# VHH binders against q9lxz3: the designs that were tried, part 8

Target 1, 367 residues: q9lxz3
Amino acid sequence: MVTRRRSKKKKKTKRKKQSSKEKEKYQTFINLPCDLLQLVISRLPLKDNIRASAVCKTWHEACVSLRVIHTSPWLIYFSKTDDSYELYDPSMQKNCNLHFPELSGFRVCYSKDGWLLMYNPNSYQLLFFNPFTRDCVPMPTLWMAYDQRMAFSCAPTSTSCLLFTVTSVTWNYITIKTYFANAKEWKTSVFKNRLQRNFNTFEQIVFSNGVFYCLTNTGCLALFDPSLNYWNVLPGRPPKRPGSNGCFMTEHQGEIFLIYMYRHMNPTVLKLDLTSFEWAERKTLGGLTIYASALSSESRAEQQKQSGIWNCLCLSVFHGFKRTCIYYKVDEESEVCFKWKKQNPYENIWIMPPLNLIDLPLFDHRI

## First folded at step 1 (VHH)

Design u4 (framework vhh_7uia_1)
Fold by ESMFold2-Fast, scan of step 1:
Structure u4 (fold): chain B 367 residues (1-367), chain A 122 residues (1-122)
Amino acid sequence: as target 1 above (367 residues)
Amino acid sequence: QLQLVETGGGLVKPGGSLRLSCVVSGFTFSIYAMAWVRQAPGKELEWVSSISSSGDYTYYEDSVKGRFTISTDNAKNTLYLQMSSLKPEDTAVYYCAVYDILTGYEPEFDYWGQGTQVTVSS
């Protein structure tokens, strides 16, 4: 508690001129035209863009607008042997190493709306984790097999958040478990397995327009409508060439896409016709870029056709190719470009940073 | 290296029979589920039949159920498809396949083979 005040503060004309000049600089900076502000902000890395968004309303609006256009999904790599994690930004080809001790013993299950769903097979604990805020939302325990798939409908901060998993204990029945936000217990529903003429191992789950779409390893598509407690198996199967070595199902603004990867051939991109439930091959994505991994996918629309990310697939591959990320232009059927040479043997998933961030406790502020 | 070699296709009259064979090398046959898929000219790939790794469970597309029989011979590392009461609609290239693979947590298996042509006509 030291007195900081000095006796007799006298102001001179030189100080008044200095103060006016400092005020003029501040007013010029804060009142910068939107086009010039966006030009300055566009040169900032994501962390500095987020910090800039805290300055005032005009800067916040400009920074968020720029994030809507330019922020790409990040790829997270999870270690199975320690608490180390690598976060990779494909737009800048830049990575950073992170440590999340709160995730010790957890494996990743799904990613949506900036949140990860994590599972601990030793404790049966489920946890929503936000790597950008480090917020944790624990969920009721649930026993799951190691390779059992799980999904959720939206961020756990929403009252409409729904957890979903599907499994078959016997070949003639499927069991669906759901958890609605703030419910006391998991809801269990049992349905006749209409996939009994096909193997019913579920590989991909996406949520679209109130419905969970579930793809089996044989290409059979099923849907679950939680509002009607309705399970149905859809007719038709996606066409694919022999030699497929990877499958990704994705959702973007109500549209469902399926990607088959091949080691020695170009990927096949299919779109589901929601009226006929037939798959049709796509030679263009209309400016959409898809970021796909085995457990989850992200997407973004690009407005400029000359952008390096227009009509592009960004695919993370595990184990086989010795490649971490593959870029492929769908409409040009152009060469598969390997942008990342190090194959990570750990779990990986794409995640979209929240656009409304005003601070990132994830990053070191000493910079 | 996974390798699949399909044989046994040919020209057959409606009501006839054929047995397709797929000789598998490069992996342990008895651990993995196997399938037959087909593609007719100008049509999509169609799943025909699957057999579990144990051989205890078999699955068929409705249009072939009761006419086709899938089986394995683990000693010969061979998958079979016995086709009877063949129809013109069964005309297709038939491929032997293993499970489609996911990157991440699943074992990596390839679908390999040139296929074998089955033509049902007079």
Scores: ipSAE 0.000, ipTM 0.108, lowest interface PAE 20.1, mean pLDDT 69

Design u5 (framework vhh_7uia_1)
Fold by ESMFold2-Fast, scan of step 1:
Structure u5 (fold): chain B 367 residues (1-367), chain A 122 residues (1-122)
Amino acid sequence: as target 1 above (367 residues)
Amino acid sequence: QLQLVETGGGLVKPGGSLRLSCVVSGFTFDDYAMAWVRQAPGKELEWVSSISWDSGSTYYEDSVKGRFTISTDNAKNTLYLQMSSLKPEDTAVYYCAKGYWTVEYSTPFDYWGQGTQVTVSS
């Protein structure tokens, strides 16, 4: 019986041996077990995961699922001397060096949802730039001081995209400018100055639940609600140890975090109570990974455990700090340097790569 | 054109050793991860081992860890699988496979060699 089954199977193969065997191999290859596909793909760096996703729909779905689980922010470094930039994936220790003439004369202002906000101080041009697609979305010109910060609410491809900046701080008044997608011109709003009369610049801006949160260098937290055209300065101050030499504010799922860095002491991690507007110290990030840089920050939940940086602060270079790029494990109070890079803190920023990188200019399979 | 040619299979007794070789043409290891996969009679395709494009990382299926070693010789464009302490359950056709697939390739079949038969029997 077994011999007859094998003989019949071999005889069937023998009749059209090449097309039958080729069809069998083709079907076996296409029908690789899902677990095997995921195992193989999970061993590949992101670039090769992107290549694999181009084979067929089943492989594409497997690759996309792994990207959702394993994709972490990349660090982008801008050159001081030419139109080049480096995209670095610290989880895979891989980089991509690109030359971008369109960004000549531009400096980076903010990063959110895979997009950069760029500013040219010579032409006063604002530009949204996507480093993965090379898409550019120019914005109406606006004069900005060197220390002026600007933020946006979401990708410029959305009709709900909003640009926000504080353009003037006088003794009596704060002047805020906003730009809504497809508006003809900037909207100007003037509010009573309730900030401290000592030197006050905005160090950090984050967007959460429809509101911009602005932290000053004196520890004042202000908020702007564009839907209500409402500006308020909160009375509380975040507690910090003397001698802090850097701070990062970030948002995750409606929660606001503030991290104070010190040269010779462990960071202070604080969370804002949105009911009382009081800061509370945290000893754990609850499974979060925070990617912090001087101009903006990214955060991710448990999915980053695949990269081994769960409950971690991932820090780029920043002004006045002696360290280069580090992972700082909050619970363990330990650090690991993942890349040596000496650079101005305003010349690097974290950016989230898109979920689907197939057929993008960054991915050049011809080389 | 891409070509993968496996050799080194044969009949061996339990506890014995074999070295499989895969000679590649039409591409270089500098661009691609490589894998060994096997198919035993009446079973589905099983991944055995992979090596990264820079040969800096190797990975093994749990049942072969400590017994099999994957390696490359870039000068010879050859992938190896050194098999030791062979067991009857290692009996299979072993295939050399390219670890990446790209939009430039029209068929997955071009990524696999003909295979080499390994039989472990007393």
Scores: ipSAE 0.000, ipTM 0.097, lowest interface PAE 23.2, mean pLDDT 70

Design u6 (framework vhh_7uia_1)
Fold by ESMFold2-Fast, scan of step 1:
Structure u6 (fold): chain B 367 residues (1-367), chain A 123 residues (1-123)
Amino acid sequence: as target 1 above (367 residues)
Amino acid sequence: QLQLVETGGGLVKPGGSLRLSCVVSGFTFSSYYMAWVRQAPGKELEWVSSISGSGSSTYYEDSVKGRFTISTDNAKNTLYLQMSSLKPEDTAVYYCAKLEYYDSSGYEPLDYWGQGTQVTVSS
């Protein structure tokens, strides 16, 4: 009857994981608070964001919301060897390679609002092409010189879509040709050439607030207002330093920017004062990120300074015969250079992908 | 037809000097930046120097600054590269190239034509 009281407590631990606990963990992950779900999804590259949007309605809505904020333009490269096209995501070194037989014999002219303007120099055919949907909108034929530049005002799905090209056939006259998507034929307008007597080629065209801004290789800026059928040459010239190794003009929310690249000095960023028509150098973009290539540019505003794309230039350029994509932080005067391939074709253009990519043939593959 | 013809290369001892010449035809010389590029045996093309069409602005690769001088004679459509204090590392085939003023993707190596001119620096 006398019991020695010794405290020997054995706790049994259950070593095998319960299926119900595993199911609870899975349900907890799917039912993450919106803020935590957005944090997880915001760290996914665009390709993985598209895949994540296929999981369920809540994830789809979260992914689409983040694409509105965080979608960047893609760089498309054109091969002259075959009908092969490479789409490059600037968050990745290489994304995907595509084959578009419908673009055989076409060269790229311009990019805007997710659409490419394509030209066949052998058939004189013009074609709007959406590489994400593979929609084609053919336009009336037009003869163009090999290096002639062309632009459009907005997506060809809009009744306000206007195609524009400008040439100087003689030193005395500028010839402008325009086409509305619903017109019967091209409209031709002829104006006195008020540009300088030196050889002028039109290198950069942007559309802003109903007007086409045309920059020549000599730095002359001209504008065409299609509503007034008005052509004007602005008196100012951008202050360019010698030895520029590239020039890009872009538009963002009614503002016109010009970027000069150099081999041995930082890029110069200029903004056009729409009141005085003078160019002023900028040391900040106010959160703007510019994606620039020879034929077209894209831009987006980033509101968060913690974003890696705040005040950045994303430039498709060539240095030492290598294709590069340069990310330059304007306010920090620092750059990161990505080189992924030595390639002879120099045809490339930035394009903005649509917000809903899940339904597109390009990305609609099961796994 | 665009043509660029390079001459003036040869064999030289370290510390020696050579002057390369490039005669161009088929375009307005004064409207373009011109460049010298080189290719050493078993290496990729390397940019050496550039000059504006007016001749007022010159640029050099860091390894050649103070040793090489680029110049033009617009009346003769001729580009020059005066090389001094030559090193074995300067051994290469030298090509001249035309740079596009508004090539917003930079310059293209396909803007040079011909066999180039061989420079060999050996002791």
Scores: ipSAE 0.000, ipTM 0.131, lowest interface PAE 18.8, mean pLDDT 69

Design u7 (framework vhh_7uia_1)
Fold by ESMFold2-Fast, scan of step 1:
Structure u7 (fold): chain B 367 residues (1-367), chain A 121 residues (1-121)
Amino acid sequence: as target 1 above (367 residues)
Amino acid sequence: QLQLVETGGGLVKPGGSLRLSCVVSGFTFSSYAMAWVRQAPGKELEWVSSISSSGSTIYYEDSVKGRFTISTDNAKNTLYLQMSSLKPEDTAVYYCATEGPLWFGELYDYWGQGTQVTVSS
């Protein structure tokens, strides 16, 4: 029907004109005096902060400082069956559809410092990929099992970057492989398995203060120190793990947090006591926001107590055959809302955008 | 004194077989888990196989599964590794390892001198 199609065209034209009005309003704010600069910039979403940082050195420095404090992680969704990718910005509640042919045949293993660690199970190729710059850093091949976990210590652009995985777990032995940037080959180390007999897999790995912390499916915590080539199971009772459908571990400024998510129940938040290595339940995060997904997690300290993400868990979980992102306020014991739902077979991981995003391919505004 | 003596290594062609033996003395053989670990030229130590103190629980590295068999003879205090369908990539010094009665840490050390296995034409 011609009439209905003409109506849709008029709506599209009105939406474009409204977007132009919003753009004009934003453009007016770019030339504000310095006394208003902090207030205006603190209210800008990431895209607009990047645009503002192009105005002059003073604005650039202010915008970068605010990005350090206010830039939230983005959620990346990717299909298990094709090479389709979506980036979700929770601050704008908007997504960007992406196609990365460089990642054909790869699956995601870990995310840290704006980089993804990708693995191709057919070629055994490991690849660092930055979705914001599209930079690729290939690593030496490594065979690994389907449910094997991998982690890295920092961006592969650093000479201190270390890859870590547990390649074999038996009742008696644990085999660890590590790779330092610019090494000739993987290093293999064998350690006694002192974990509980019902241990089957590692579920979570985080890097903190030069050490990898590894959480088992039974709640035991192990530590690997690459500088000493030292492996140990930490003392202290594992936390009770009743039938959770999600387990997430994250690190923030030397502190380690553990989150258990249950279908139709409030999540439980625990913090590790670094002196006793015992877990203690927390009813507040002290302004921290945790962005949790199965393979890796991110965190941010919030400056605004009135922010909708103050003391919040942003969880990517599986509900009713769909991947769902939820916001949960820890101190209020309430879900803020369900955001961004994807049908299986999409996987997801949180990723931190870099602080300087000016002139990056994802921000080509001609789309 | 704990002592592990490995024997049975040598030069073998691809597809061949070798049986490695480790004679244990200085401790009660049936009380401790035992393993075979190897070190290929220019590589780090690689775990190959382990067997529980009772002999009932056995594990293999995936690359050797179906080709290698670990076993014990408690009467002879001996650990064996039967290797078949050998490949050039199996070329390494093979070590017998145990947690023994004097082990205090998380690291499994090789205790024997090792035996050289070379798979070449």
Scores: ipSAE 0.000, ipTM 0.111, lowest interface PAE 21.9, mean pLDDT 70

Design u8 (framework vhh_7uia_1)
Fold by ESMFold2-Fast, scan of step 1:
Structure u8 (fold): chain B 367 residues (1-367), chain A 122 residues (1-122)
Amino acid sequence: as target 1 above (367 residues)
Amino acid sequence: QLQLVETGGGLVKPGGSLRLSCVVSGFTFSDYGMAWVRQAPGKELEWVSSISYSGSSTYYEDSVKGRFTISTDNAKNTLYLQMSSLKPEDTAVYYCARSFYEDTGLYYFDYWGQGTQVTVSS
């Protein structure tokens, strides 16, 4: 295995030559008594826990037993150059660098169920990429504008996986394109435009209970039901966030949440009432943690109140903010700020690792 | 599917020599680093030696440097450990293992053989 990585600095192949000091360090972990081994493993971030599980049966069993409790979304920062990716684990507050040469020239569009949707603006190629397995599922080309949003319903390994985007909006009509994973071509559907005339673009898209919810930059919420081929605009409107890019929509177990951020970094959390289609402000999330980023968001139910992430919003860096990742506790109305080198909201995304990663080649960066 | 089988262990006197072999099947041998790890009676696992997938880089625990030589035969899918100037302290069960090293991760072993006993005594 030779994979040379291009960088401002010369990168080594992924099979990196072993050093005596590096071997000595890991030899110490292998030689730990079982009670100390449990303490060491419980403090490892998920990626290192998965790698440690490959050492031997004892490590494997210890890592697996702790994995469910410590699983959290990872924040991936993409560079426009270097083909390098910086990974942030909020549970350990640590960074590490990854290299995915197969994603060279691609930008990220969406994340769901452990899969990334990637787009190459030079070739118009779309593909699903799983960073945990390194599986790629290519799709027919599609021209997309820079500000065009795209979403998908579930992992592309499912026959029910559906991609969704709005390609044009006119005074009278909206044009929607959809694609089932492994279909031969994109499907085009045209609907009457029922949005306000001052609509410019869609800002957030989530899939919940069989339908896509689409939030516009003017605060209109639209619904697309692919089973009925039905488009409608809902009567309720959340307050829009004026003059800034800090609106996040997420879904958790059939419930839809909307987060607005303001200059004073005091987020407003809203929940959609699916009966009235009205938005109501929430002062607690009942232990839910929301990982919000501009292109898509993840969520996790946290059961331990003493956890630093209980009732928390984990907000990635945003355009116009001074390289600050915001960690906001909704219950306490308190925030913790982390300084980050990367600031562009379209160059980072949260991704949820799939459960049962035990035998996956996460540690093997080759395909 | 994956299989590592160690042979060549036995009883040897101090100052003697012994060669261990590990036959690998079920994966592309030349794609992976390999290692020897030992466990003395009543003690923890101790890493002994590693070799890169290309065979160009070898590494040794300080206590065995100059006495042990790790090597591979890609045509036979076999890993070797040539042991010389053996000491009573080298008495252990010797395991061969498939090894990984990532630029962002740990140096670790994901598949192990059943082991072969080496006893150094008069």
Scores: ipSAE 0.000, ipTM 0.103, lowest interface PAE 20.7, mean pLDDT 69

Design u9 (framework vhh_7uia_1)
Fold by ESMFold2-Fast, scan of step 1:
Structure u9 (fold): chain B 367 residues (1-367), chain A 123 residues (1-123)
Amino acid sequence: as target 1 above (367 residues)
Amino acid sequence: QLQLVETGGGLVKPGGSLRLSCVVSGFTFSSYAMAWVRQAPGKELEWVSSISGSGGSTYYEDSVKGRFTISTDNAKNTLYLQMSSLKPEDTAVYYCAKHPTYYYGSGEDFDYWGQGTQVTVSS
């Protein structure tokens, strides 16, 4: 064990003019590590950077030095050998090391709305974790296979939060387990298997407009509607070329996109037509930026047409024992790849800072 | 305990052929995808080829397509790499590796490795 002393101590802010609830929210952001705070502030668009500068002197000083007009999610790499975590932005080639002792023994399963779903394979414990607040929300235990996919519908602070997983696929039947935020136990539902007879695994799960969409390795798209307790397999198949090197499914404002990556070919972007259930290839994202990894994806409408990430795929993959982040401009068919040697970390995920970061009580409403 | 043991490496002249074998123990061989990975002197690890647990799907790096063939014998719990038309740039330590899943997805990590076998392509 080697401990290094910190170069400077964090200054305390007087709070006598704030309510207790506002003090608690304000305290959460003041308690962010300096390197994490700087990384967050550097990602804020100019308007949000100006608002954040009103929170406290430390934020003001950081915001004034970092006037940026582009924003992006964080890429987190998880180590399987210790409690180390790396935050990375491939566009700036910057990283930051974090330690979350509360996640010891957990692996990441999914990310949505600023929350991570974590699983401990030794204890079968499930945990929601917010890396910005350090909040933990434990869930009932569930045995999961190593490659089993799990998803959730929204932040666990909402009573409408629903966890979803497919626990078994047999020739005749498929078994689905769900958990609602205030339920006493997991609900189990069994449906007829309408997938292909060959061995199928689920590669991607997204939640859109009240429904979970599940993509198999064979290109079958299944739909689970929890309100109707209904399972169906949609008839469309994506036009997949042989030798796919990665598969990413994303949701944005009710639209579903599928990305096939190839080792020696340009990625293909497909969009699902929800009326015909057919996939159609897209040569543009209409300014959308898609951040994708094996376990989860984020999609954001880019507001600045001049942004380097406008109309772009930002793909996190592990290729040839190198961490690889690919920035691919769909309409220009051009890419920038960032690769570096990392042989131990096996899990990575994109996460967006919570929107309440810009909704702090102390920000100035005047322009 | 899982074990992956590679054999078949050696010295071969350019244009020659070698067959690498990997004997697997401690797991059901056909339940997982398998791979060959190589490391040239002073270079990074390079993925060469993968095969699905069924043996029905194979994938290759472009530099070895048409020259190398990956295959399995499930009855013998053995993975093979048949190498032909060998080039000096194929000189490397070749590792047998196990995927954690039944299917190969580029970007998936390997959970178990062999000790490696040396292949030298030189006169």
Scores: ipSAE 0.000, ipTM 0.176, lowest interface PAE 17.9, mean pLDDT 71

Design z1 (framework vhh_7z1x_3)
Fold by ESMFold2-Fast, scan of step 1:
Structure z1 (fold): chain B 367 residues (1-367), chain A 122 residues (1-122)
Amino acid sequence: as target 1 above (367 residues)
Amino acid sequence: QVQLVETGGGLVQPGGSLRLSCTASGFTFSSYAMNWVRQAPGKGLEWLSGISGSGGSTSYADSVKGRFTISRDNAKNTLYLQMNSLQPDDTAVYFCAKDLEYYDSEGYFDYWGQGTQVTVSS
């Protein structure tokens, strides 16, 4: 396994000649041929790519171009007992330990567009938090049950940002609460309950083309369209085999995917037909990489068919006290498991880093 | 065959008033909630107002509350939208929409009209 740093042998050099040799090395490095520069940069982990992008305009352009192509989601682990946070890049098997005092007492609810939605069950405070910039956007308070799910439509910096949650489910009615940016109060809407009687909770929520898709633990898919104030439940259920130990839903460019994990068999990948509203099993993702966790998921299109992440599920799972990331190639029906340490139970979520990270406190080492 | 036909659109000056009508056929009109929805140029759909099958309950979007009034005449199978204090940003195509089978159903639109254009300009 490659360690963080390799050993160097340095020999004594005369002080007057050292600075001129350092300058010559630096100048040669800047003037690398474009193809060789691209090869070198493509092998750098994100942190080193960010540092390299600060060297000069040519390096900046090359690094940003590679980040557009090769930027992968990062995994955040939240301690339940202290304010410790771990930001992990599983592709490079590197982590960054963080402390966010502003998140003391908060639990994570959802992740989208580089932002986290956080909730404090003791104060009823809702907070958007960007872990890369440390920007905070407080939202109006709302009482939430422990297992209640909440989602949002886009970054809170947009006036079109909408918060969405289902606050109560009774035999007859579903109660939905929404909040638009700059509204004076939460909007409450009540709809007829059309869910199956054995429903106990919503497991997954995704936003796609103006609509929230909500999946229950019984496989019922509900739709909420905030522009129409429209709620309905789709007929049919995704095929689910006994012994499932995980369920993940994701959206990519208007397409909705559902993944069921099993203890003793391969994952099932399903795609929603938006015309018929029927689920169809898929044996390929068409080059898509899905990064799935219980509260939210991220996805990225891969350009090269022989890339290690082409057509891949990257699954964050927790077995006992072990953190495990599973890479599963859908077309090859093969998996590789990465385990990095035993730890107490942590909440975890995938988050997409922004492309322009050079000046962020988390990664700025210029001074 | 369910059919919804909107009429009453046109050009109106800012501060003016306009009344839209929607004539329904092919279903028992009084058994279903009805809605008005609009689409402004280059924008998505915006729900404006809903009315129960009996006409006993109504609801409005905040953008039109106090300015627009929804009503229905079940004997004539006709839905109305009275629009007062019209603003340039009310310029849109206006659609009437039928709810799903049960009159107490909220938010599901199974049939739409062709729409009528409202332009608010001087």
Scores: ipSAE 0.000, ipTM 0.104, lowest interface PAE 21.0, mean pLDDT 71

Design z10 (framework vhh_7z1x_3)
Fold by ESMFold2-Fast, scan of step 1:
Structure z10 (fold): chain B 367 residues (1-367), chain A 124 residues (1-124)
Amino acid sequence: as target 1 above (367 residues)
Amino acid sequence: QVQLVETGGGLVQPGGSLRLSCTASGFTFSSYAMNWVRQAPGKGLEWLSGISGSGGSTSYADSVKGRFTISRDNAKNTLYLQMNSLQPDDTAVYFCAKDYTFEIYTGDSYFDYWGQGTQVTVSS
C-alpha cells in the first residue's frame, strides 16, 4: 500500500453526452419528412442511429445508409489482471463489457483497419484479432521487449499486409524486422544508426504512402521504406514546449499529424510537410477528428460541419496524473472531459468498427 | 523469479548525502517504471519518486523535490536514488518497487514487487 499526496487538480466527472438530445429525438421527430429525417439522423451517434433504425422501415433505411459515413472509432480498455475488456463507444456513451478468452495472456500492440495486433510475452505468439467478428489470424513467433513497438500496414486479410518492428537500437546500428502475410520467416535488415547517440526507444509508429514513420521519445522522426529496404532519419524535430505530458502521432490520407499534450495548457497540433520534412502548427483540422492513444491512433473526416465531432481531438489517456478521456475542439480551444476508469497508456486503444455493425456477433457478447 | 536488492543505506549526519542502489533481476528491467518508497518509524508508506522504463520521465513527491534525484542504468539493471541535504525526518526504511507499467506512477498504479528495504538513519 502506497499513500500519495492528493493533487490540487480537480478530478473530472464522466458526463453523459446527448442524453437530453436522445429524449428529445424520440419525442419530436417520429413523423418527420424524409429530408428532415435524414438531417436529424446524420447528427445521431451510432447507438442512437441503431435505436432510430428500429422505429420503422423508412427510418431503418435512412439510418443504415448513414452508418457508412458516420461511424466513429471505439475505445477498448484492457485489464492486466483478468481477460475482461471494456468497450467504450462514443456514440453509446456507455461501456459494454466483453470477455475474450482467446486473448488470455496477450497484450495489445497496435490497431489498424478494425484489427488488433496482440502479443503473448510468455509464448512469443503474435495474433491478429478482430473484436467485431472474433476472427483470429496467428503470426510467426517473435521475441519482443515490453516497450518494443510494432505496427502493420493494413488488415491481415490482405496479401499486402506487412508487420514492422525495430528490434534493437545500438549506438552504431539499428535492426528492423518485417513480415509479409503468408511468408515463412521474418526478414531481418540492419542499418547504420543515424539517430542521436542517447535515443533508445520509439513512442509512435504510423504507416503512410508505403512508408513507416517512427517517432522516438526524444522527438526524432525516422522512416522505413520496405519497398526500397531504406532507412533514414529526418533532419528536423517537432518543437516541444516545456511541461508536455503526452505525445501522439496519427496519419490521415497521406498526412501526418503530431499532438503534444500539456497539464496546464491547450494541446499543440503539428502537421508534417512531407516535401520539406518541417513541422508546422495547425489551428484547425479542416473537419478532421483525431482519436489518439499511446499505441496507435485513428482519424475520421467529418463531411458535415453540424457533426458534434468537427475539428476535434479525442484522447483516451492523459500521461501522468490525469486519467481522463477528453474531447478537445481545436478551433474553439475548448474541451469536455470525462473521468475514465484508471488505466495505463498501454491498456487502451482506439479501433475502427466495420461500416455495417447490426449483423455482427458483437451484440451477442454484451454483458 | 523477480528480485530487488537495495544497498547504500546507513548512518549519516544532518545535511549529508547518501546514494541508494537497487539491483533488479528476473524481469526485463528497461520495460518497467521503478519507484522509491520509504517508511518512517510509526508511519505509513510514503511514495518518494518514480522513473519511466527508458529513464526519460521522472516524478517526485513534494517532500523530496530538489533534494533527491532518481536515475537508472538499464545496462546494469540498477536503480539509484541520490539523496542530498538529508534531515532527521528522512530517517526511514527505503524500498525500491517495480511498477506494473512502463510509465511513471500516477496514483493509480500498483507496485507488484518490492525489495526488502535499506535503513537510512539521519542523526543529529
Scores: ipSAE 0.000, ipTM 0.093, lowest interface PAE 24.4, mean pLDDT 71

